VH-VL binders against o27280. Designs and how they scored, part 56

Target 1, 266 residues: o27280
Amino acid sequence: MDSMNVPEVLEIKRIVEESESVKTFIFSWDFRREVRPGQFVMVWDFRDEKPMSVSLIDPVRSEIGISIRRVGEFTDRVHGLSEGDLLGIRGPYGRGFELMGRDILLVGGGIGMAPLAALADEATARGMRVDALVAARTADELLFLDRLEAAGVNISTCTDDGSCGFKGFAHERLLTLEENHDMAAVCGPEPMMFQVMRILDERDVPAQLSLERYMKCAVGICGQCCLDDTGFRVCAEGPVFWSQELSRVREFGRYRRDPAGRRVPW

## First folded at step 1 (VH-VL)

Design z31 (framework fv_azirkitug)
Fold by ESMFold2-Fast, scan of step 1:
Structure z31 (fold): chain C 266 residues (1-266), chain A 124 residues (1-124), chain B 107 residues (1-107)
Amino acid sequence: as target 1 above (266 residues)
Amino acid sequence: EVQLVESGGGLVQPGGSLKLSCAASGFTFSDHYMYWVRQASGKGLEWVARIRNKANSYTTYYADAVKGRFTISRDDSKNMVYLQMNSLKTEDTAVYYCARETLYDSSGYPFDYWGQGTLVTVSS
Amino acid sequence: ETVVTQSPATLSLSPGERATLSCRASQSIGSSLHWFQQKPGQAPRLLIHYASQSFSRVPARFSGSGSGTDFTLTISSLEPEDFATYFCHQSSSLPYTFGQGTKLEIK
């Protein structure tokens, strides 16, 4: 409704340094506006606005957290902020994850662990068995390991450079993990998610994948979030999709759209 | 419309120095790892140097053939990556390409875009 | 270090034929194998990444397969513009290495 579509200027209550490149910004939140794992908010630094996944949902403390990796001009500016500074927050938006069954596999790459960390909290609170495959380029970029461990999650790691756990990519590590799960949730770079989806499909494990597409303007207004072949819109129908829905999308894992709506390779 | 444009190549004497530049446009340059890859006439591709992004503290990595002689650097405010080449040898004669890698942690696209290259000839 | 070796060095075929190019790694690299096309006087172009994923706007006639140590690039029906040199590249470990290339030429 009204409050969802109007940016609120919120004070940064606390900043957690997750790694050299990742910080979690924590805000007081009125939980009359429901937030689910897998949803995102628009973060506005009073110059640019970018979509960010919610990584912490804590109704007991009345807080949400938004984890941001320092990868570009916008995120570099946001990383320069301190506790007490202000950011505009609009949302939440999008479809959240659905939980079903008794056990779940989480597969997260880099910052993709952010929405999965929130999901892990919810799944464990519901009594589900949670296995997480946490992937990163280097050991220093593995995210939320302490938080996942505290929640009782069974953790496997892999790094591209072999500095922690399995040496290799998430999908390569997944091939060595043969446990069956009632469902899976996957979030990370689109190429990683495509490879993981294929393996899970072969294992008949229903998977939900969080697809964060570039958005130039407000949710549903422009075609930047529209997917090929199916007509799906990430902001309106995503960002969480079942693997069956994504299997028909030609664009998935191959390219995305820039601010002008042009196809750009990953 | 990702574009990489190299410049600074030319003829130089053995033992000399040369600085290559690569101008990037059409993407958020500061997000990406950047590479220099070279190719001698009629030969294969040889990776030379990599520089990571600010999030990874601009750490660098060099091929053994150029360690101690070449320095890769970048200026994110100008969307530029550079290769300072010192103590040049005849064996360094090659076309030098600027290339990017998208940072995707466990599954980045390696060398997804390349410039057209700049020729460096080391001859006496 | 992990090295990759391509075969054959040269493959002579006619338009319309199927081309099969091989790349072998000195040790297991999972699926961290990528294929590039290079035409004379031009920069390399990424075709296939992570053994089997087509890069953006690469024609459907190009496909990749394999895992571990043995990899294949297939061009199902050669077009005139496909006659070029093809390189494989492993990104499993630093230093990253390229194969020596397979030159595809018109018979």
Scores: ipSAE 0.006, ipTM 0.452, lowest interface PAE 11.4, mean pLDDT 82

Design z32 (framework fv_azirkitug)
Fold by ESMFold2-Fast, scan of step 1:
Structure z32 (fold): chain C 266 residues (1-266), chain A 121 residues (1-121), chain B 107 residues (1-107)
Amino acid sequence: as target 1 above (266 residues)
Amino acid sequence: EVQLVESGGGLVQPGGSLKLSCAASGFTFSDHYMYWVRQASGKGLEWVARIRNKANSYTTYYADAVKGRFTISRDDSKNMVYLQMNSLKTEDTAVYYCARGWEYLDAFDIWGQGTLVTVSS
Amino acid sequence: ETVVTQSPATLSLSPGERATLSCRASQSIGSSLHWFQQKPGQAPRLLIHYASQSFSRVPARFSGSGSGTDFTLTISSLEPEDFATYFCHQSSSLPYTFGQGTKLEIK
């Protein structure tokens, strides 16, 4: 048990309503515990713990942000909290994104934009050119557009239903964008990430993809966090993987596993 | 936060020229398609010109009424879009609005307050 | 070109009443129709985009519906500030075209 594995009770300093289903909870943070884009924390409401990606890393203000989508009992309870209320935070955990080169393409779907928003902040602070493709099913699920604009990010959008921007899927929109980037980072639904990876591979763009599957604990002792064929444990060895690592995994983009370890199609 | 401010309007004689400017602030200007839309007094809105973003090679499109006489351009380093208006006609008298759009025929979500162009003898 | 036609040209109603404004396209435009409000001396303000999606910070009393060629803007209960001119706009094909406007005025 080190300091990373002990929950710290933190006061909710500020809440940003990103959409009807997504809120960002902002806390004061001691940056002696380094946190990198792509890492996650365990959020404890004094009843249950759930893994959540870090969406804001602001050492100037000494703040972190955690973006949470309302999808069940735990997240409903957390969404009911107000500024001044307390949550337990444990972490950070996992492998973060690595930055290289002069320019980066971010491809995010829905809540997958949360870790990519933190990455955009770091990339722009380093003087990199950042292009972001923000994808969602509907306009209401497009996240962080104002924050990305404020950071100087070049934004393209698409929605499945055509309610904002290009009508279509992320990979279809990507085919209309410029082909040369030094690297890419991708986070969103696994089928979307698989299609995007194929295009980036054809363009010879090295990509990192965030797989946030079955993250129950930071230690990774749970077999349910494993990927087929390679034995990768998302919470211990991920959640961020290079595209060449994922090319070895037959499971990626095709099926997932339930709590019993049985294959379930996407 | 997000703002468009037009300037350069005024009174001009038929056959004269004017150059309108639009200063953008509070957003990543270089990623957006930019538009000029005009409105004659007491009349409806009429689209005039569009310039695409860098990803679409800054391609331009014009309404037939102004094609060959007007030129839309932009300077991404200054967050500016321009409308050069030559061979002005009395029918060009209108308030000229600068408007922002996203890629692929998205809605005009941000507008400036407009600048009045009067073409009269 | 794709033409959009609005009706009625003028609609006279009292505060608290429901307003229904129509826009028809000369050919199918899918859902690529947008609604703008304009008050005298002001720039147009986007209310509804892609036929039925409310733009940010637009009051819930405004709603849009329709697809293809027939579109409707509804204001469920008129407030004094809603008396303005409303324009529809198609973005399905170039050239972009606007309707001639519907003026909503106090009865």
Scores: ipSAE 0.000, ipTM 0.367, lowest interface PAE 17.4, mean pLDDT 82

Design z33 (framework fv_azirkitug)
Fold by ESMFold2-Fast, scan of step 1:
Structure z33 (fold): chain C 266 residues (1-266), chain A 121 residues (1-121), chain B 107 residues (1-107)
Amino acid sequence: as target 1 above (266 residues)
Amino acid sequence: EVQLVESGGGLVQPGGSLKLSCAASGFTFSDHYMYWVRQASGKGLEWVARIRNKANSYTTYYADAVKGRFTISRDDSKNMVYLQMNSLKTEDTAVYYCARYDLGTYGMDVWGQGTLVTVSS
Amino acid sequence: ETVVTQSPATLSLSPGERATLSCRASQSIGSSLHWFQQKPGQAPRLLIHYASQSFSRVPARFSGSGSGTDFTLTISSLEPEDFATYFCHQSSSLPYTFGQGTKLEIK
């Protein structure tokens, strides 16, 4: 029997409102089931089940947090819940981030900051120097700034509209940053991650990237999890991949697949 | 200028009802969460109720002291927040403030001047 | 519910002195602690949000620190207009709660 494949019905202990569209739901967690930054859980509202990245890992308080952006029917229903209400949680699943060296750069776009917030906590606890580039469309969509500051993270921001920090995209802001890092971790929209990966590769900074589309593949609920590229098959555990693994994938950051399997630009 | 103006306070007998209004101006009201906070004479602040924005389905939450008796609502077309107070008790006597939650700074940065509610016979 | 407790209840100091105001949470609230100033007959004014972030147009003499359960508001050199009541506020969990206040008065 596999307790990780059976949803545990957990009470929402605490809800943190991160922004108008994002909430972190906090649950008591038995850390005999290890969870690592970059891993995800399946959240079940007793109708539908969706993968969500773990954004808070606190063994001292025996708590995990799951940050959810309101974007559709499932997330709209979950956002209507209150402390004391119940959700089903399965997991954790997937390959988490690995830390190396003394210095790490985090590059997050929108809700992609959720798994990076958990990673920032671990990196800081490990004594690493942590720099975070937090990107969003507007100032009110920048996430976890206060939590990152409290953890001792050095923060740079950018917004598409210029409402906070640098006016422009994450990769444009990255080009103006001169600090050297032993590694990077990146999570956000795939086109953003591709541009960031390209710059980091030119700088010889090894990067790990978290791809949402591989969360379902990691739990075996997608029919095909292979990236369409010559000589490279990504049927290994996701959602976190090293940049060297993704550099050989023609599709990454350029094309997505429609239901018919046709290549469509982002 | 960003401003919140409360109205509707007054003297009411125990068991009575009263509806408070808060008029917002100088900002995009529909984007903000709105709160009611009260303060009894010479006492500390007590959070009463919250209503979220349209993107969060106008969901509400109430302090246990007022749950089932008070209803927070809003009308984005008029830039108004309301607090309907039913079954009033003497312990509800306080100055009632409305406050906005600021999206950019994640804080309660703008408050009204307050409106006095006295529940007494 | 998460309770926040302020100390001291009253602090008597002279202009030019440093003021240190404490706020303790009954359970860990991360950085979700905010400081407000209130003068008699006026609405509260946000000074510091999320433990250490100064709000716009707040004088540099005001600073906040702390995380988890222990938080401090510091006024580095008191001005006459700083004599007021200060409240801490937690927004980590519903219901949101305020401390009972620290009254800063002229000695």
Scores: ipSAE 0.000, ipTM 0.382, lowest interface PAE 17.9, mean pLDDT 82

Design z34 (framework fv_azirkitug)
Fold by ESMFold2-Fast, scan of step 1:
Structure z34 (fold): chain C 266 residues (1-266), chain A 120 residues (1-120), chain B 107 residues (1-107)
Amino acid sequence: as target 1 above (266 residues)
Amino acid sequence: EVQLVESGGGLVQPGGSLKLSCAASGFTFNTYAMYWVRQASGKGLEWVARIRSKSNNYATYYADAVKGRFTISRDDSKNMVYLQMNSLKTEDTAVYYCVRDYYGEGFDYWGQGTLVTVSS
Amino acid sequence: ETVVTQSPATLSLSPGERATLSCRASQSVGSYLHWFQQKPGQAPRLLIHDASNRATRVPARFSGSGSGTDFTLTISSLEPEDFATYFCQQSSNWPLTFGQGTKLEIK
């Protein structure tokens, strides 16, 4: 029996208001069920079930946190809950981030910073140097800056409108930073992630990218969880992928396939 | 400060060979892809060849006009990139620039160029 | 191959005037378009990368805009040293391709 397929009804222990549109819900967690940064859980409000990334992993307090952005009916209902109310949680699911080397670059866009905040905690606990590039459309969408600072992370920010930090997109800010890291982790809108992946690939920085957009297929069905010609199912093999695995998604314009199916340069 | 210094240009007859060299300094050379870009007198710019870093297995790429005749290579221990040019044609006459890759986007730092003239 | 076309071929203006240079791609290149300045006898210099970002030490009078297939380089008030040839370059589709250049000359 796979215990991850059975929802456990948990009490909301604490709610942290991260912004006007984002809340982190904290639950007591039995760490005999391992949870790693980059994994997600299914949140059940006794009507609908939705996938949510784990944003806090705290074995000392025996707590996990899930950060939820208000974007529709389900999330609006969940945002209306109070401490002491109940939610169903099952999981965790998915492949988490892997840490290696001494230095890591985190690149997060909007709510994509949520799983990266959990990764930052683990990386700093392992003694790694952590640099974070936090990107959003506006200053109000920059998330977890205080938590990252408390963890000892070196923070750079950028906003599309220039309301905080560099004016521009994440990849534009990254181009102004000529540093090499042992690895990177990226989470945010897919166009941002692929532009960042391209830059990191040229810098020879191995990167892991989290495809948050596709977690609707968490029950293991095909469809929107399939990636291009690779055939990967995000809910089964993701949501975290190495850039080498995702490079094929952007090989149009950089590489083509010959009649034998080999990736060749233009 | 980033510097790229080309050498090896000159006059050569059609069918001849030349080897261009580029000495790089002022940056972590082994982490960057490198290009050769040429410009014929009064013409536009045309990239010729590209070589990626060691972690990309030194993958090489060539413009169709030079494929099979030119070979790009590098020596990371010396911070050098090279262009071996064989079976030269009059249409290969151009100033050849050694160029640093701009994070997969093209070209950010250029050398001063070296003139290659293919003429009888 | 993605063909990149610049217009006009030559632009004659006086110092203090605004210059607007156009670059059009035959296929969408997203925001992966870059602008270079070249003075006679010199190597090209990167001015604008990724459509709208000024490179290091490039004066604020230079700006870029556009996405997809249509891009513009603007020089808000021409200085004498700005009279040069300008090239655009796309990096979205291989092979990397340049426009034919726009020569900015004194009227």
Scores: ipSAE 0.000, ipTM 0.382, lowest interface PAE 17.1, mean pLDDT 81

Design z35 (framework fv_azirkitug)
Fold by ESMFold2-Fast, scan of step 1:
Order: structure tokens, then sequence, then C-alpha cells
Structure z35 (fold): chain C 266 residues (1-266), chain A 120 residues (1-120), chain B 107 residues (1-107)
């Protein structure tokens, strides 16, 4: 497992522009270093490194894809790169999603659809029925609709402003969908995931949720390994957690803590 | 120390209006959701309204029994929560509590309550 | 709406005895269930939040357990000040709903 911690310098083979703010970078990958949906890699631009979820896993073409939203200095620099440029990749890291049953519901918000797009590919390849609820603030922030459609996924959309699909939040849309599933996978803003988890728990649907903010814990850069009050070790089990594990964490979906330890609601 | 002090209760006729106020102190008011919960004499507790913090766009929620008649609001500059009650009915008679929401759902601190009586 | 039902309606015990109060939800509420104590003429006081977590300054004799639909509040050894009405409340589903209360009275 030591080879996972040595960065490999890879050439950017192809860049897909998913939206004005999101790009998918595609690399040739040696699948002796296995990758599962829900795992992430450390992306190194030879100055800084950041964790990024794997959004495409294609063993037939021997490729992986990493989807990156432009939100700061590092991601702005990476977005300035072109096909043929080099990036360092370490990993994969973290616990991936587990699949069970015949039917799966995916609920993704914004860039949270990235790891779920890879999961959708695996689930459909295994013959599962896949329903996806894709949520965003506006229509132009809805991601991976073409990939999900090509994979045979049944898609529902919602936007906060009503510019595409249902007008409202993901959990409000989910309440209008009266379907049972054997499991669910959820990734997006933590307040969205909390509300969705509550509904899925009420419907007795086991769910896995991906906590993107804890990706650094999984690689040993661990300031938040233990969640508030429970003694639960995020870095040992994350970033993907079962809903029953999160239902006992007072921090999840309700508040965060500032540097002084005070509660700050989201 | 956390304090919530309600005012504005009293006797009002059916169809009338009343505005309740709640003065908060002892905590960072603008980061907490606030609730109004009522209790009729010798009866159980009933949630009435909720208002979230600025970071949640001051989102408001109402019990079906009061929806369209009551309006919850807040003034973070004054550490105040309000409940505007219109078209009052006899079944609105209750002690009204101003409540702080911890973790957005757990109601951790309650005021002493103010009595609203709707009767001719 | 999620209906929350408490039992028994009234529980008569003596100081020093153990009290066990039950709360059942009509559908799963996960761990999002809270317990309150109310004395006559006073506002409710939070005792237990999120099924099993004791609120600040609540004595160690109070404990909560359960998940899903079945929850219990236990008072290990009753003190005179513990004779009050206890309410449970779920916060998993809208609207927020309270149980009807269990009155703990001195025998």
Amino acid sequence: as target 1 above (266 residues)
Amino acid sequence: EVQLVESGGGLVQPGGSLKLSCAASGFTFNTYAMYWVRQASGKGLEWVARIRSKSNNYATYYADAVKGRFTISRDDSKNMVYLQMNSLKTEDTAVYYCVRGDYDYAMDYWGQGTLVTVSS
Amino acid sequence: ETVVTQSPATLSLSPGERATLSCRASQSVGSYLHWFQQKPGQAPRLLIHDASNRATRVPARFSGSGSGTDFTLTISSLEPEDFATYFCQQSSNWPLTFGQGTKLEIK
C-alpha cells in the first residue's frame, strides 16, 4: 500500500468542460492501482496539493477522471492547464461506496454529483436500477446529466430558483418521490445531506453519505479525525459513512465550530 | 447567562390581533434559530413557528393551525424575536413561549412565557 | 405527521425508586428525539437531546436510550424534585411534534 503514497506524474490526456466553473481532467491509469467510486486522490500542481473525488473510472480505456470546481487559488491554477500538461496524482484514498440490492437512489448537490457519477456507472454495469436526484442552485450548475442519461439512469432535477425541474431544495423534491429503494448514496452540501438523510431514515432506506470536508483526514492530515461529542473517528472510516453512523453526530448538518469552539449554524 | 423575556400577551377578542415580543440576551443571538411554542391550560406543548438565522436566509416555518394568520420575524440588531398574530381564534388561547433552537431542532432554552387569552 | 405517544400517562412512585418512561414514534425518527421536564407554573427544561445526550447541568441520574421508533427516559433513583411532567419531542420530520406527557407523581 506504500505505492499509493508516492505521487505519479501524469499527463492530462483530455479535459471536459462540464460548466463555466467545473472541468473534468482525464488521465491514463494503471488499474493494478484499483480505484472505487467514492474514493479520492491528492492532486499536486508542484506547488500545493488538494483532495479531489474520482468522477470517472473506465477500465476499458484505462482512464480515470477527476472533476474540479474553481473555488480558490489552487483550483484556479489547475483550471489554467491544457491537454499535455503534467499533474502529480497520489492515491486512491478513503472508503468507497458499497453497493447492495437491486435499486439505488443517488442524491447529489452541485459538485457532489462527481463521485456519484462514477457510482452510477458501476451500479448500471452491475444491472441495478438507478434513480438520480440532481440538485443545484441554478440550471447551469446541474452536473453530469448527459453522462447519467447515457448510462441509462432515471433522472429527476431540482433547482433552488426553479430554472430547471422542480423549484426547491433536494429534500423537498425527494418528498414528492414516493419510491422505495434498497439503498441510497448522497453527496453534496452538508445541510442538504442532513435533510435527505432524515427522509431516507424515515423510509427505512439505508444510505451512504460522502463528507467531502473530511478527505484530508483520510490521508493522515488529521485535525478533525474525531467528530463533535461522539468520539467517532472520521479519518478511520471516511469520507463515506452509513446514515446510522451520522445520525448520532450532533455536528452533522446542524452546526460547525469556529476557532473558539462556538457553535456556528450553517 | 442565557435569558429570553416575552412580552405583549393579554386579553383580545376573537378576530383581533396581538404582537408578541421576545428580548434575548447572554448569547450570540444572530447565529441561532428561534421558535414560538404554545401550551393551553393543562394541555401539552404545540410548536407554532420557527425562524432560522441569517446564514439560512431567515427561513420561516409555521404549524398548519396558524399558517396564514401568524408571522414570525426577528431583528438581529436588537436581539428581538416577534410573533404577529392576526385573526385570533378562541383555540389560540395559550401561554406562548419564546424558545432558542440549539442544533436547529433541539429547544435548549425557554422563556417564562406570556399568556394570550382570546375571549369576548 | 409523525405521531409521538408516551406511556404511561401517569406513573406513581416513591423517592429512591427507579422510573422508566416510554416514548414511541409512528415512524422512524432516527436518533432525533428529545426529553423535557416541566414543573407546574414553569417553562419546560431540556433534559436529554438526540436520544441519549444529557443537557448541561442535568444530573447524572437522568439517562436516555433508544433509536428509530422506541425511546426510553430513565431516572435511576428518584429525588423529590423529580416529580414533574415529562415530554418527548421528535425533530426528524416536519411538523415538530411532542408527546402528550407522562406525569410522574409521588405515591
Scores: ipSAE 0.000, ipTM 0.394, lowest interface PAE 16.2, mean pLDDT 83

Design z36 (framework fv_azirkitug)
Fold by ESMFold2-Fast, scan of step 1:
Structure z36 (fold): chain C 266 residues (1-266), chain A 120 residues (1-120), chain B 107 residues (1-107)
Amino acid sequence: as target 1 above (266 residues)
Amino acid sequence: EVQLVESGGGLVQPGGSLKLSCAASGFTFNTYAMYWVRQASGKGLEWVARIRSKSNNYATYYADAVKGRFTISRDDSKNMVYLQMNSLKTEDTAVYYCVREFYGDYLDYWGQGTLVTVSS
Amino acid sequence: ETVVTQSPATLSLSPGERATLSCRASQSVGSYLHWFQQKPGQAPRLLIHDASNRATRVPARFSGSGSGTDFTLTISSLEPEDFATYFCQQSSNWPLTFGQGTKLEIK
């Protein structure tokens, strides 16, 4: 029996509406069970379980937060819950981010800012200088800007449509930023992460990337979490990988899988 | 624009040593993995060694035919790749190409090659 | 190791004709198969990467297709400069392996 593998039924203490489609659910947490930025938990609504990244880690208040985007039946049901309602939480699972050096660049796209918001809190608490590039399709999809600002993070934004900040994609904005960083952390759509990784590699900045989408399979029991070239299981080995590890995975950022399992260019 | 220029080839006796050099220009050299690929006269292509970028800890890989005899290295400050060849055999006679790898996928740019002849 | 086999070994055609070159892998390589052209006395040149993508400055008459174990390079209308040796190479399974080559020669 492992207590970490048994769902703990927790009361929703507070709900923060981050956008029309994203909510953060906040729970009291016993930090004898350590949680690190980049890890995920299994959220159980007493019908289905889904993996969700931890977006808030607050040992001072004894709270964790889990940010959930409304994309389907499970998330629709969870979004319908209120403060005082119950959810099952088990975990944490996966490899978290590692911090090194004195300054860090965060590059997040959409909901990918969720695990990076938790990382920003830890990095600033350690006295690191934190720069964040926050990317989204439109201004109303930019997440956590007020939280990052309150934490003392230096924020740059970009939107595909130009409704806030730089008009263009994250990697295009990154090319206009001329700051050296000891490390970077990246989370967002895979094509974005691949382009960002290439630029950071050219600048000799070691990067950690979070492959959130593959956490949809079960922890360690599902072959679908396997990365094609190296055989890594995202839920067992990840979801956070160093750029050097992803450079071994030719599928990363280059191909998706069609229904027949064939690699198709992005 | 991208150029790879090999040098250091020549005639050497069996059991001898030779060091090949490759000068790279026209791209951000230090972010790319590099290969040495050889081709014997009238024969096919055979990879011999690979070295990854600094962000991948300069990891090195060797074909079974050359393991223990050849050493690949790089000097990013000079945009150079090297192949140190020891205990040379007549079977090592080939044109040696310096080749760039596109981020773990395909080999996109090749040098003109340098001829290594191992004979008595 | 994954063995890649090219056929035919030699293909004799005239300028203006269509050329079809085959490459077969001993096990699935997905779409990680690439084609190179080598002219006498020159280094190999990348033509097609990842089964079907033309490399920079490669003429539109060159096209690649296939997936898994069976791949084809097609030259829609041969020009004199196309008579060369063509190699395929897989990069799905380590170590990388090359086919033995198909020599395209004037009939």
Scores: ipSAE 0.000, ipTM 0.397, lowest interface PAE 16.7, mean pLDDT 83

Design z37 (framework fv_azirkitug)
Fold by ESMFold2-Fast, scan of step 1:
Structure z37 (fold): chain C 266 residues (1-266), chain A 120 residues (1-120), chain B 107 residues (1-107)
Amino acid sequence: as target 1 above (266 residues)
Amino acid sequence: EVQLVESGGGLVQPGGSLKLSCAASGFTFNTYAMYWVRQASGKGLEWVARIRSKSNNYATYYADAVKGRFTISRDDSKNMVYLQMNSLKTEDTAVYYCVRDSEYPYFDVWGQGTLVTVSS
Amino acid sequence: ETVVTQSPATLSLSPGERATLSCRASQSVGSYLHWFQQKPGQAPRLLIHDASNRATRVPARFSGSGSGTDFTLTISSLEPEDFATYFCQQSSNWPLTFGQGTKLEIK
């Protein structure tokens, strides 16, 4: 059913500059069409269509937000747009995050904080205690700190270069955090997510991880992203997976696929 | 065959400089983080410097003992990693190993090492 | 920083005997502890990564165990080529730190 949907043309209501390379595009949304944290939409600039995670879900204001990092031709064109311009939006698609228990840990790297920011809003509204570990290469690339603080989230930061918070990587910082959590949600570069998942598995904390490369599979575009180790086909609905599901994928965190479909180290 | 070959070691006076090179072959070099690890005669191992892959913006990290004096760099077009060592001290005397990270950050492939001797 | 301490400093055994080498971290490192073997004049060789996983081409007689702060490397039946220095390393906490080594020598 999802593959038969047609993009709806929506006006960009507001643009928030999150950093030099990241913008959040805000649209009016009819919440008769439910959207959950961890889901994505297909964004169409009338030339190309790309999957983007929903980063803001605000039923009170009837708005959704989509955060986009500038990484190539499509995203460069979208970043050039202004308030009042039009984009096609199709969806939402994919499995969203599930919330359980009283305490949740969020671990986000770079733009991976975008879907986690939406989850933080829902978790705090539910009355959960939310701890967020926000990781980036430098202080200027840490995203959504003000929004997380406003939501009442307990924030820990780490940067590769030590310019803000702990000097080091997300998994290194996580090992210095001893508080128990009922669950965790993780989104960021795949090698980071793999290391974080290992620590959470050792602590018996059930984790959900969001993988960008599986977003197309959720809308019926099955290619290399659905192939398991050795080319055996394992098709799964993404982008959010439980750590138990990802433990079966040898490729996760160590290898990616090149354009020819060959295994290449990260 | 996966291989790392170091060069550039030698004898230098305190306060001098040396540049170490490491040639990589047999794997997709540009996707791996690379390290320099040193070992003084009869002593333990000490990490010196780290440089990450292009996907991690070539981020560099240094042990406190060498910060401000050593610079790690790489040239992916030549499959090379380098260590520029300035203001050398006698305590920098060690065998320097070029090391690959197959999974961050355990060291799965090591070069044979190159000896650096800082002495008057 | 996380200090990693190995014991004993020297272990004297005969071929065929079981060797047990210990590594202790000053604070928890989870399972992120790795073991290396070094023979005189050679580079270190990875034996065990992440506490208990044997590296490629490492004989089955080598095994690792432990978590948190206490770790053990076991060689079930020593071969002549196993007499070497063994190092442990933690990768949990920045900066990365190594133990001082345990020298395994022929009795």
Scores: ipSAE 0.000, ipTM 0.390, lowest interface PAE 17.8, mean pLDDT 83

